# VH-VL binders against q9vpl3: the designs that were tried, part 219

Target 1, 224 residues: q9vpl3
Amino acid sequence: RGKINIQRPKAPHYERARVVAVTQPKYPELPKAKSCFKTRAERTQQQQENPYNEIIAREVRNWLDHSRLVAFFHLSSITADDIFRVRVQLHKQNLHLKSYGSKIIEQAVKNTRYEAIVPLFHSNHCIVFSPDPEKTAALLRIVRRVPQMVLLGGIVEETMLSRNQLVAYAQMPGLHAVQAQLVQTLSQAPGHLIQQLQAHQNSFVQVLDVHAKNQMNEETPKST

## First folded at step 8 (VH-VL)

Design ca19 (framework fv_imvotamab_arm2)
Fold by ESMFold2-Fast, scan of step 8:
Structure ca19 (fold): chain C 224 residues (1-224), chain A 120 residues (1-120), chain B 112 residues (1-112)
Amino acid sequence: as target 1 above (224 residues)
Amino acid sequence: EVQLVQSGAEVKKPGESLKISCKGSGYSFTSYWIGWVRQMPGKGLEWMGIIYPGDSFTRYSPSFQGQVTISADKSITTAYLQWSSLKASDTAMYYCARLDYGDYFGFDYWGQGTLVTVSS
Amino acid sequence: DIVMTQTPLSSPVTLGQPASISCRSSQSLVHSYGNTYLSWLQQRPGQPPRLLIYKISNRFSGVPDRFSGSGAGTDFTLKISRVEAEDVGVYYCMQATQFPYTFGGGTKVEIK
């Protein structure tokens, strides 16, 4: 068409400063003297971090234990005001948006049936919890208007579902249809669930690669 | 609406025991932490400890470890702060507050406070 | 323990004028996951504290936009662009990066 109407996110000065402060990569400083072992200060810091992570991991485990619906999302850059509005809309439907660090999630699900979700959290992420699995349709309807949130998969009635399975679940007419799908999913071997999540992550990586290439092509011609 | 309602003011003598309460409503009580904060008369805020009502896990500030006991009863959505033997130095306003790590990573809602006066 | 130092101890301000409060930590508040867990609390006379700002610069629900937070590492600032009568009270910074959680000494905002 004669006019391109692609939304180009405006990065205000405030949002840029926040991103730098919150997501700024740390370059580890090399000590003046080399040591074959961790220093006492480094060991003390690691010990302090371990108890803290266990404390937060309790919260994650409780959400998993008491939620019949868990949905995992990749989260692109979004302002605090925008995510807050999404949180408010979700809360009205008894949907609870939470953000936890990858290491905390790993510790929370270690040695549980949910350990397979860990690979989903190597990039920026968030999780939506609900005690009501019938709210899956409402969740997807709300998130459809939030392009910064990309569905990766979920857990329904303690059963891991891929993105496509969760979308299909949202369109099922009643509990009988849901039970039929859960029976089918439950018959899968644990290795198949891990492969399914890895395939989903690989597909997500491909989507990110295509998006990055499209951004590069739209702004500057690729020649390298 | 989220509310934390604390028990009324207490006047005690040194050596007496005391248990004050903080009742939560309007949210999933077992999904959030409850922390206790002390404010001595005319002074600032001091963190005492936290409890996770879902499994009764507690973590205390080192300066309050062994001085108080924090507990919770999820069946009545109530958290407690208890002294086995009060001291005059325990005279203070005590606040309970809800703590969330998944959203704000801090104390988001606070009780009205319980004034504890210990004098001989 | 991380020591939190607030300046000034008191800030008398004319209604409608700006106010600025500084908070410095004895150690960096950057967590190993990249987040900085620095909050600001407001305590009005005779009332419990209330959450004002979390993670340096994010306003809590119901907090007016005249309040803003900024800073990084060990140096943080809370600004009120135009002080209203209802803003009278004591303001505290708080860190949740390390146990035990610690608070600043407080800054009293007063109308002159």
Scores: ipSAE 0.523, ipTM 0.772, lowest interface PAE 2.0, mean pLDDT 80

Design ca2 (framework fv_imvotamab_arm2)
Fold by ESMFold2-Fast, scan of step 8:
Structure ca2 (fold): chain C 224 residues (1-224), chain A 120 residues (1-120), chain B 112 residues (1-112)
Amino acid sequence: as target 1 above (224 residues)
Amino acid sequence: EVQLVQSGAEVKKPGESLKISCKGSGYSFKSYWIGWVRQMPGKGLEWMGIIYPGDSYTRYSPSFQGQVTISADKSITTAYLQWSSLKASDTAMYYCARLDYGDYFGFDYWGQGTLVTVSS
Amino acid sequence: DIVMTQTPLSSPVTLGQPASISCRSSQSLVHSYGNTYLSWLQQRPGQPPRLLIYKISNRFSGVPDRFSGSGAGTDFTLKISRVEAEDVGVYYCMQATQFPYTFGGGTKVEIK
């Protein structure tokens, strides 16, 4: 069974014409074409999706409102087993890794003080939440072993910090030092913070390159 | 770690009211949704609705809206499913399950179930 | 509502042989930002359901690697590469792409 095309070849145009004639949809479309008219099911889905996103946005707002530490990451391809191991390590430190769609995050933070984070979520991303800001050092230590997660910045004690500021915060010995850093950050004009966030996004490739080189070059020992 | 413990089996007559419970432990109760699922004897699973304990926002399946009330008390980490007037057709196993949209986008941990029997 | 159709209704399997369960949705399960929220649940006799697979193909914690999920759009498959005695139960597919959440009718896996 089967066609012996080798010994009975048909011209490509002839064979393609037959396939097109069989598979081509009828030229006269149904009176109610989807391109011009949404079906009832499609309209129902659109209406349901709008309230659905708001429902999920409530969860995002709750995490933001009840977390004193929020860290934003770019997330490259990672296996389910690998992300599970990371979640377990993070959970032991009261750190909660979450992934939400960009539109849901935008809806959650629009018209709030967190609106400036929206540009961070144009690419594949995840967020780590914790009620304990002193766990920032533990977070960075864990994530250093996960090259698929690249730190973009965060929020500590309701203050937005760049990647470098968050790394510096992790090394601070106590509340007095933390308060001094937050005062410096708070004294910055809002426009400067937005520019810093935008610069971190633009330098994402540079951060990945440096990170990759540092991981491959174990000649520069990392000491705590 | 994460655990959902439901109240014990109930035997009721038609027309009686009932409130069953689901107590969460080992996680931040106010940060996760709780869903309720019905399973009639020998049949499959039916989603009834969800609640967000943090603000008590609820969403019901159209088949169950007006039939039951879902509520939660975050101070004692407990969610509830309530009937004002039971019918024989309410006889079923009722499960509560935890839901998070940021983790698995589905029900990850389930209670042991509460069997509700309604007969004359 | 999205209708979830499972086949077969019952799958008698010889111990150590593979089992395959199909799930078809009446609409695409792709969410607006690209994820597909299809899960598989296992319910052993007298037990509550247990999450096996989420987002088509990701095994939940503690789930043996003999379980695998695959599929896209509207057609999804759960495979058990080598059925063991403890795998007896009813398996359900579930969609969480939109409200209301809906379940498949279930497939009973039994050992012959």
Scores: ipSAE 0.553, ipTM 0.807, lowest interface PAE 2.2, mean pLDDT 80

Design ca20 (framework fv_imvotamab_arm2)
Fold by ESMFold2-Fast, scan of step 8:
Structure ca20 (fold): chain C 224 residues (1-224), chain A 120 residues (1-120), chain B 112 residues (1-112)
Amino acid sequence: as target 1 above (224 residues)
Amino acid sequence: EVQLVQSGAEVKKPGESLKISCKGSGYSFTSYWIGWVRQMPGKGLEWMGIIYPGDSWTRYSPSFQGQVTISADKSITTAYLQWSSLKASDTAMYYCARLDYGDYFGFDYWGQGTLVTVSS
Amino acid sequence: DIVMTQTPLSSPVTLGQPASISCRSSQSLVHSYGNTYLSWLQQRPGQPPRLLIYKISNRFSGVPDRFSGSGAGTDFTLKISRVEAEDVGVYYCMQATQFPYTFGGGTKVEIK
């Protein structure tokens, strides 16, 4: 409606095409309000039986398969305009903000190593995906300005990281330096080697924690 | 302005090794995947695999896993496709293409192609 | 793997007349809010493929408005409203909804 410029596209047209193409995560015809006469358990069961949920779950799996940085956030009350601005800012850094229903997340990650993330999505949430784990620092700089988005944790190179561990990762040099540090840690203490091999994820994360703490002690501490 | 420039045609014998290249320019090379696509003579397109050049993370099509190696050198903005031992069935045109992630979710810019001929 | 089937195999058309190409997937390509990662590529003789259409119906930069895409679920169509000489070539549909990515067999557009 209104005046339509058919001679050339308006700025809103290409902004819409650029941002909207990556930012429509949910089907508007969700049956939530239509199921007001049913128990929560019955509504949950109907969602699980919906074939459309499997299609969206495949999209989530595709994002997980193509992303080496996945960050999980609790989302407090935020206006549509504010979240849109954040989404645009993130997109400039090849960071893709998505939101999916908890049941869809559950379907996407069930029977995978990522199944443990399901409890994180039982409240308001959003996820940021990126193929580039070095963008973790850029992500945290942007989100620092958005108090409504609270970092819960993430996945880097298929490794589950807590909030503090992901913050520590953001302060590290590239992945080859992290790998060198891990090798160094494993070689220095024979008594620790077997424990680290049995807890590979914890070993990797511990190296990140030690490195981050050393950097914080050597440099001015960050106000996060 | 975005360009992918591939190396020249190759003529090889079965059993020989080969490494072909794809040089990107006009964009942030480390921010996009590079994919490789095979086109056998007179046939259609087959996706082989993709690489993220920032740290050389690769994903392969199941039919090409173990048959080829995809690599990249971000310092010279170049991706590579390599065979340790060529077979006559590897004779094809090979394209590299940039994968736009998120906006188009497809191969938006393509190299000119490298013709590889393997015959005895 | 998702199988992509294109029809017809070849499409001889008279200059200025319309052409239509169909693509069918073995599984639904639908994603959130109707977004579908179905693309159309054009390959002119002796040239590399070129992106024409992404997400079913969106024209890539520099693509003439005579090209249009439509469809949903498993059935997709590429239409050329008035075929020009430069439109001769092979057209491919491609899905990026599920790994591995797959292409249709191609449709050759020729001037008769």
Scores: ipSAE 0.006, ipTM 0.465, lowest interface PAE 12.3, mean pLDDT 75

Design ca21 (framework fv_imvotamab_arm2)
Fold by ESMFold2-Fast, scan of step 8:
Structure ca21 (fold): chain C 224 residues (1-224), chain A 120 residues (1-120), chain B 112 residues (1-112)
Amino acid sequence: as target 1 above (224 residues)
Amino acid sequence: EVQLVQSGAEVKKPGESLKISCKGSGYSFTSYWIGWVRQMPGKGLEWMGIIYPGDSLTRYSPSFQGQVTISADKSITTAYLQWSSLKASDTAMYYCARLDYGDYFGFDYWGQGTLVTVSS
Amino acid sequence: DIVMTQTPLSSPVTLGQPASISCRSSQSLVHSYGNTYLSWLQQRPGQPPRLLIYKISNRFSGVPDRFSGSGAGTDFTLKISRVEAEDVGVYYCMQATQFPYTFGGGTKVEIK
């Protein structure tokens, strides 16, 4: 194939797609209050926080706690229409694309097992959530056609996975048990996984360069 | 072009160790699984196992679990199939093949095969 | 394990005539992702296998239009509309829906 110019199937009208996106599923229920005490210093710190940010941070925590698949992406410059179309395609697969500010992410994961992901969000980013980890393959197929979104890593069944490990998970066909075994195997090196996720942030320029070069080679193949 | 090039034919004695190779080129080696398939003389195809080169994650067929080791070295884009102690029943043609779960969900490109003969 | 049964064992065919190969699985090949991971492979004498068809009916790159696949659930068919001399070989169906991956026993297509 390669150079075959395929006409894409006619996409749904923008207005219809917009209506579908607006009817997204309701957010997961908020967790009940935990039995614990807080120091006056912690209370004072919380009082200085923006109330709006705290509400959205709770929403993010609910998505993290109730999603069995979470994928982190760097987001390069992309038009509002293009990201909306991607959001609609993802929604049809029960994949929920969300964008939150770094301060909100920090508040959401502060004092949790996920706090180490904060450095991933220093640049433009987005997150995809799903209750269904079997949709990882569908996620990567959709994102493959969106060069502005670069996979950084994710969380599957509460286990942090690097980019390569998440890709491996996505490519594994089989019943739920086979995928669970893969996650269990990958979770045997948790410290290294967090370090790998942070390393991806630090080597982001190299990843984008490789991706851009691959895109260029695919777009302009040379014929003899 | 996508290409898998396998190592040359081997003639071994029972009890000897052996490691054969499959070198990938023309694609992102760490983005696809590599599978190994056995074909005994005059017989059909048998799936042995697969490996994801990006992190060396493996999955074996129950018939081959413990009989062989599959590994990969992503720095030289090469996958391996290894026996610690060969048996005469290991005489067969061994193929490596790229496994794509993205678009095709199957073995899309195949190596030329490595003939392994085990005799005394 | 999913057992893949092919019929016929061999198919002598006259050049230019159609050939049909059947493949039956011992259980449904529909994956939890909704797809059916049933492939057809061709192996010419002395050559490695070559992917012809994936996900029941989709032709792989470079595969001639005379090859077509059909079926659902547990019953699948590969058809060659007009057999050419280069089509001589053994054809295998394969499932990748469930581990372990399994192949059919093969069907030998040869010219009369």
Scores: ipSAE 0.006, ipTM 0.435, lowest interface PAE 14.9, mean pLDDT 76

Design ca22 (framework fv_imvotamab_arm2)
Fold by OpenDDE, second read of step 9:
Structure ca22 (fold): chain C 224 residues (1-224), chain A 120 residues (1-120), chain B 112 residues (1-112)
Amino acid sequence: as target 1 above (224 residues)
Amino acid sequence: EVQLVQSGAEVKKPGESLKISCKGSGYSFTSYWIGWVRQMPGKGLEWMGLIYPGDSYTRYSPSFQGQVTISADKSITTAYLQWSSLKASDTAMYYCARLDYGDYFGFDYWGQGTLVTVSS
Amino acid sequence: DIVMTQTPLSSPVTLGQPASISCRSSQSLVHSYGNTYLSWLQQRPGQPPRLLIYKISNRFSGVPDRFSGSGAGTDFTLKISRVEAEDVGVYYCMQATQFPYTFGGGTKVEIK
């Protein structure tokens, strides 16, 4: 008795195959369960019609307007628990972590000075707000411990900063110190300029003097 | 240039309805709040309310709640202040002003004012 | 409501002399976000108000440097270092930290 190949059952005899084919219950095609996942188009349409979106957009704008430090982050496979932990840490430093939909952000910043941030929100993102720009260093310190949060850029005071610029800003001395340095540098600039101008003049005079001396030496008749 | 242009002076009788307007230009009208401020003759400034033209969200001073209606038509970049029934006590200069809550969080631009006189 | 109290009511000043106006709030004007939304407005005779100072000490665009604002919490001051003839008018402080927004009673600056 040949080993019944369970993986490739022999085709039933023609008569049996006919009976099986006729006796197979025709189940009505189950209505394609509307996938609980609304298509991107449906989601976009629903977001536009939601009166709450305006409220949230206003909130976002309010945060932006009241903040002196805004940092934008991409979220990569971060759990809710991890977000919560980070939120608590940030909150202790008066840093406020918020997450909004991309469409809400777009609506909030449309026709505003913040419109340039829209491209940053194509994926999972969060925003950290702070009234204190001096907290930039603290922010970066906290976020460095969270690899799932990738810094994209930010706004300090009224200036949009790239990621690198924001990092550099965090390393800079306080505004007053920087201003003092700037003033010092500017105060030295005239001195350097004068020195450079004088250097050129002095060099020119030296060259002329050498030339004059050479001419005088050529005019001295060799006393035979 | 940012400008707020208000409707002309009004002379009305008690009991009449009135709607005055404030037209904004030179900026994104839907991105800034518009406030109304009352100034009675020889008196100080009184905040009446705000409207966000983007969604017509409105906030009133408690003193003016139910007394006036603030509205906006973003299609023509115009804000409105209206009374259903004027009183003699409504005689005042009314200013509209833009509130920039992003940069200044204050009224940075003002209309020229609309004088409303209510007399019997 | 936050009550804004200005002093003095009237400030007669000699041309070229400094002027100082005080504004006191009934409660702290520090917003939950950390900013203080105190503004100073100037209203010249027959004109609408004009923004001078925002967030305590920042001069609005076009405002001369003779105007300065200072203060914290509940006490604020507007200073004019050298009063000019064009500075005649009524000055108002305004808080926008909490609804309803409220104005001070105004201070009339006049030339002696």
Scores: ipSAE 0.018, ipTM 0.544, lowest interface PAE 5.5, mean pLDDT 84
Fold by ESMFold2-Fast, scan of step 8:
Structure ca22 (fold): chain C 224 residues (1-224), chain A 120 residues (1-120), chain B 112 residues (1-112)
Amino acid sequence: as target 1 above (224 residues)
Amino acid sequence: EVQLVQSGAEVKKPGESLKISCKGSGYSFTSYWIGWVRQMPGKGLEWMGLIYPGDSYTRYSPSFQGQVTISADKSITTAYLQWSSLKASDTAMYYCARLDYGDYFGFDYWGQGTLVTVSS
Amino acid sequence: DIVMTQTPLSSPVTLGQPASISCRSSQSLVHSYGNTYLSWLQQRPGQPPRLLIYKISNRFSGVPDRFSGSGAGTDFTLKISRVEAEDVGVYYCMQATQFPYTFGGGTKVEIK
């Protein structure tokens, strides 16, 4: 039993204390110096890895800036010899097949009008670039013979197009006025466009899953 | 057809400056990186640095930083490797090679090489 | 820096016999997305290097099918199934996973 009386500093008036409490911004408690140091070390490690992606992203930006036709594809398993033959056929038409990691693409298109394409690249992918949008028909003719490449959509004259819209564009005569009008007409649904592109990709994933299961079901180990 | 054509052999004395060239043809020069690789007589390959001709961005190997300058002139599709003051230890074969991260993530086409001999 | 170690230093081989070259890295070469940026180069006497294999096992254009690459992580192998006279030269592994890019010390393939 004992009572200790400690003299307390004089508190501010209730009205003043209440105003200060109500008007103070709410911030989370700052971490201690050594915790901040550990976080800084983690940031330094990430920055060392991220600069490489930014360096590589220069290529993606250059291709996007200098291409009037960009087509996005899902890419299933294909041999290096086969993809090289496709690259040669495409190159004859001034079409350039490239593949970049999704993080590099994200870094390249961040804060640009093309940022919406990032979700298309969660799985294996490749991109075809060309300065000549009239080559869209040639592109689709070539990739029709390459079942491992599935068209997801693209960009023509800076306008994002779904797979169906790109096919429609490819079917138009090589008249500048007609093609420009079609691109303008097709540009009126950006949100629906990405959803349509992903729906086609999801449908293809289902086809791949069925194909894989069919191969497993009919596959019989053979020995002689 | 992709080609990288390098300048001819050079014979120099220590302290002299030198600029050798690598001309690209048959592809979009500004869309690919050019790297420089040194091979000293009877030795292996050493990466020196890279340049992206589209924006002239350069990245050097720490072993070569400050010893050489890499540049490019996209109007004539040519990359350069330059020394302000040569040393006898710079005697080597120098190769330029094309690199693209969207194709093979490695050096796909190589120049024929430029032999640089530095002796007093 | 990632150190690339090749064995053997030289490989005398009889025509038509297989040859195998090993490459070991001081660190894992996995960059991202599961991709490993390990390539193999061939340098014939008096010629510049030529790309043979990229991303461990993918043959470059014009490379004969007798060349194959394999491996994962830090251990990689280049195999020539049936060595021909034109295969004489020095072979290098190279990593492009991290700066600075580094090469193995080279393996000289010779006919005996």
Scores: ipSAE 0.658, ipTM 0.830, lowest interface PAE 1.4, mean pLDDT 81

Design ca23 (framework fv_imvotamab_arm2)
Fold by ESMFold2-Fast, scan of step 8:
Structure ca23 (fold): chain C 224 residues (1-224), chain A 120 residues (1-120), chain B 112 residues (1-112)
Amino acid sequence: as target 1 above (224 residues)
Amino acid sequence: EVQLVQSGAEVKKPGESLKISCKGSGYSFTSYWIGWVRQMPGKGLEWMGMIYPGDSYTRYSPSFQGQVTISADKSITTAYLQWSSLKASDTAMYYCARLDYGDYFGFDYWGQGTLVTVSS
Amino acid sequence: DIVMTQTPLSSPVTLGQPASISCRSSQSLVHSYGNTYLSWLQQRPGQPPRLLIYKISNRFSGVPDRFSGSGAGTDFTLKISRVEAEDVGVYYCMQATQFPYTFGGGTKVEIK
């Protein structure tokens, strides 16, 4: 307990208040401001800066459009050396680990069928892309050894799948893979799928909390 | 293995046209940007521009806008840098380099370079 | 354009001694989302540039532990804790926070 720096608790209320303040609009509207009067240089700079997010979002859209497997993960604190080792293992299986800012992902999927995935990226995150959906089993095997990466769900052959559905897909023989991508979900609506993905993530966290508390309350049977 | 292989050295006269190439292998060519960087003899590095082969979007440095054309052919995983009319001041080593915003947010792999000499 | 200024122009170093290279930008390199896109590149004689460090302080694949990056805002440092013969070359800082992407003027590391 004392020697390991395992301080990764959920942000304190004070820190959350600061985070909310920081995430507010950077430039609040001022009634007396001359914001409607921009110089030509300021307008040119604004146009140059605006395309930057669209440039990066172009890359995200391309990965989404041309990958037959997309897996979404929550990413806990991990060293650059450790994530690099994971990236190398994934690359050997034609699996590509990518990380993009949440606002860029939001801009990339806005007004698309994937818009509902945005809530998955409120905290630290990463995405794994592959042109080969048969690699889902290899992905799960590799990630099982990386506790900092928590599977939230994904997309296989353009079909949104929950965590449990992805696990089931990974266990199917190749001839059943085509059927798996056609497995009917109760709803293909992004909101319903996101709720299922959030519920699985929350259930995992709750199980860990309960288990941790039970382990802290060590039981020593005397009659064994 | 990620590799960028550039075309061979060129010796040209002022006014001639030139097109040099950069062939990517060992990765998804359409998923990464290809940038072009100039290094004049004994000088540092200058970013010229870049292309996203997935949709052929190009972005140029203001200093190179209108002086060169960047293109790509995704069917043969090759990017190009082209001049319609060379000047003696174009004498330099030209590098292509791969970039994406999801990995390192920087140029991670570089070609071996193409030396272009323009003299009368 | 963001101007990247490197010091020193050249750094003659005895084998096994440390080397330190500074890079200063004319404007803050903090991107709108809080990240800083500052990289360090190494160019050995007769070779193309090679990525050493990305996002200020993260070592690229295969880069030895003796290389480290630090800094914030407009002031950045690349440090080689113990210079080896293979480290001879020119080192460049690069910013990717704003277009056009710009490089420092380079620092030549040589064995004296």
Scores: ipSAE 0.587, ipTM 0.804, lowest interface PAE 1.8, mean pLDDT 79
Fold by OpenDDE, second read of step 9:
Structure ca23 (fold): chain C 224 residues (1-224), chain A 120 residues (1-120), chain B 112 residues (1-112)
Amino acid sequence: as target 1 above (224 residues)
Amino acid sequence: EVQLVQSGAEVKKPGESLKISCKGSGYSFTSYWIGWVRQMPGKGLEWMGMIYPGDSYTRYSPSFQGQVTISADKSITTAYLQWSSLKASDTAMYYCARLDYGDYFGFDYWGQGTLVTVSS
Amino acid sequence: DIVMTQTPLSSPVTLGQPASISCRSSQSLVHSYGNTYLSWLQQRPGQPPRLLIYKISNRFSGVPDRFSGSGAGTDFTLKISRVEAEDVGVYYCMQATQFPYTFGGGTKVEIK
């Protein structure tokens, strides 16, 4: 008795095949279940401005407008628990951690001076808001302990700062001290400029003098 | 260029209803507040209220609460101020203005104004 | 409501001379986030108001440098370093720190 090849069953006898073919239940084609996955086009069309998104966008704008310190972070594989812990720590310092969708951010900052931040929100992100720009150092100290939060940049007062600039800002003495230094530097600048201008003039005069002297020496007839 | 264009002057009688309009152009209409400001003849400016056209969220001055209705149609980028029953005391110039609290936190662009005259 | 009081009511000025307008608020205009939302508006005769200064001291786009704003807390000042003929009109301070937003009573700048 030949080993029944379970993988390739012998075709049934012609008569049996006919009976099987006729007795096979014709199941109505199941309506193609609209895949729960809305096509990109459907997703784009349904992006009708959700009134809810408008409310959130308004909220985001409010935060931006009232904050003196805004920091943008990328989130890399951070758990909800970790976020919560960081949020609590930040809150103790009057730093407010918020997370919004990229579309909401885009809507909130569209046609504003903040529009440049939109590219920062292509991935998982969070924003930290504070009314106090002096909390920048505290913010960075807290975030340094959270490797999942990567600083992308920020806004201090009304100025957009890169990551490096924000770090530098946090290390600087208070705004008044920096302003004082700036004023001092600017007050010295005219003096340096004058010196440089005078240096060039003096050099030019020297060159002319040398040239004049050389010409005079050439015109002195060798008294034979 | 950002522009706010208001509807024309209105002459009405007491008790009549009125709806004036303010059309915004040259910017994202849904991203900025539209406020209404009253200026009575020879008087100063009075903030009446404002609307966020994106979600039609509205804020009123207590002095104008219940006296007027502010609305917006974002599809045609137009804000409205309406009265159900006008009074002689409603005679004034009405301005719409854009408010951007993100950048300026003030009314940065203004309509040309709509003069409303209510007389018997 | 925050009451905004402007002084003087009228400011006759000679062309080329400086002008100063004061605005006092009944409460601090410092918002909880530390910003002060005080604006100055100019209304020329027969025209709508125009934004001059926002957040106390920032000049709006297109505003000449002869206009400057200063102040803190409850006391604010608009200065015109050299008044020009085109500066004739009524000036208003406005607070947007608290609802309802309120305007000062206005100061009329006139040429002597």
Scores: ipSAE 0.025, ipTM 0.569, lowest interface PAE 4.6, mean pLDDT 85

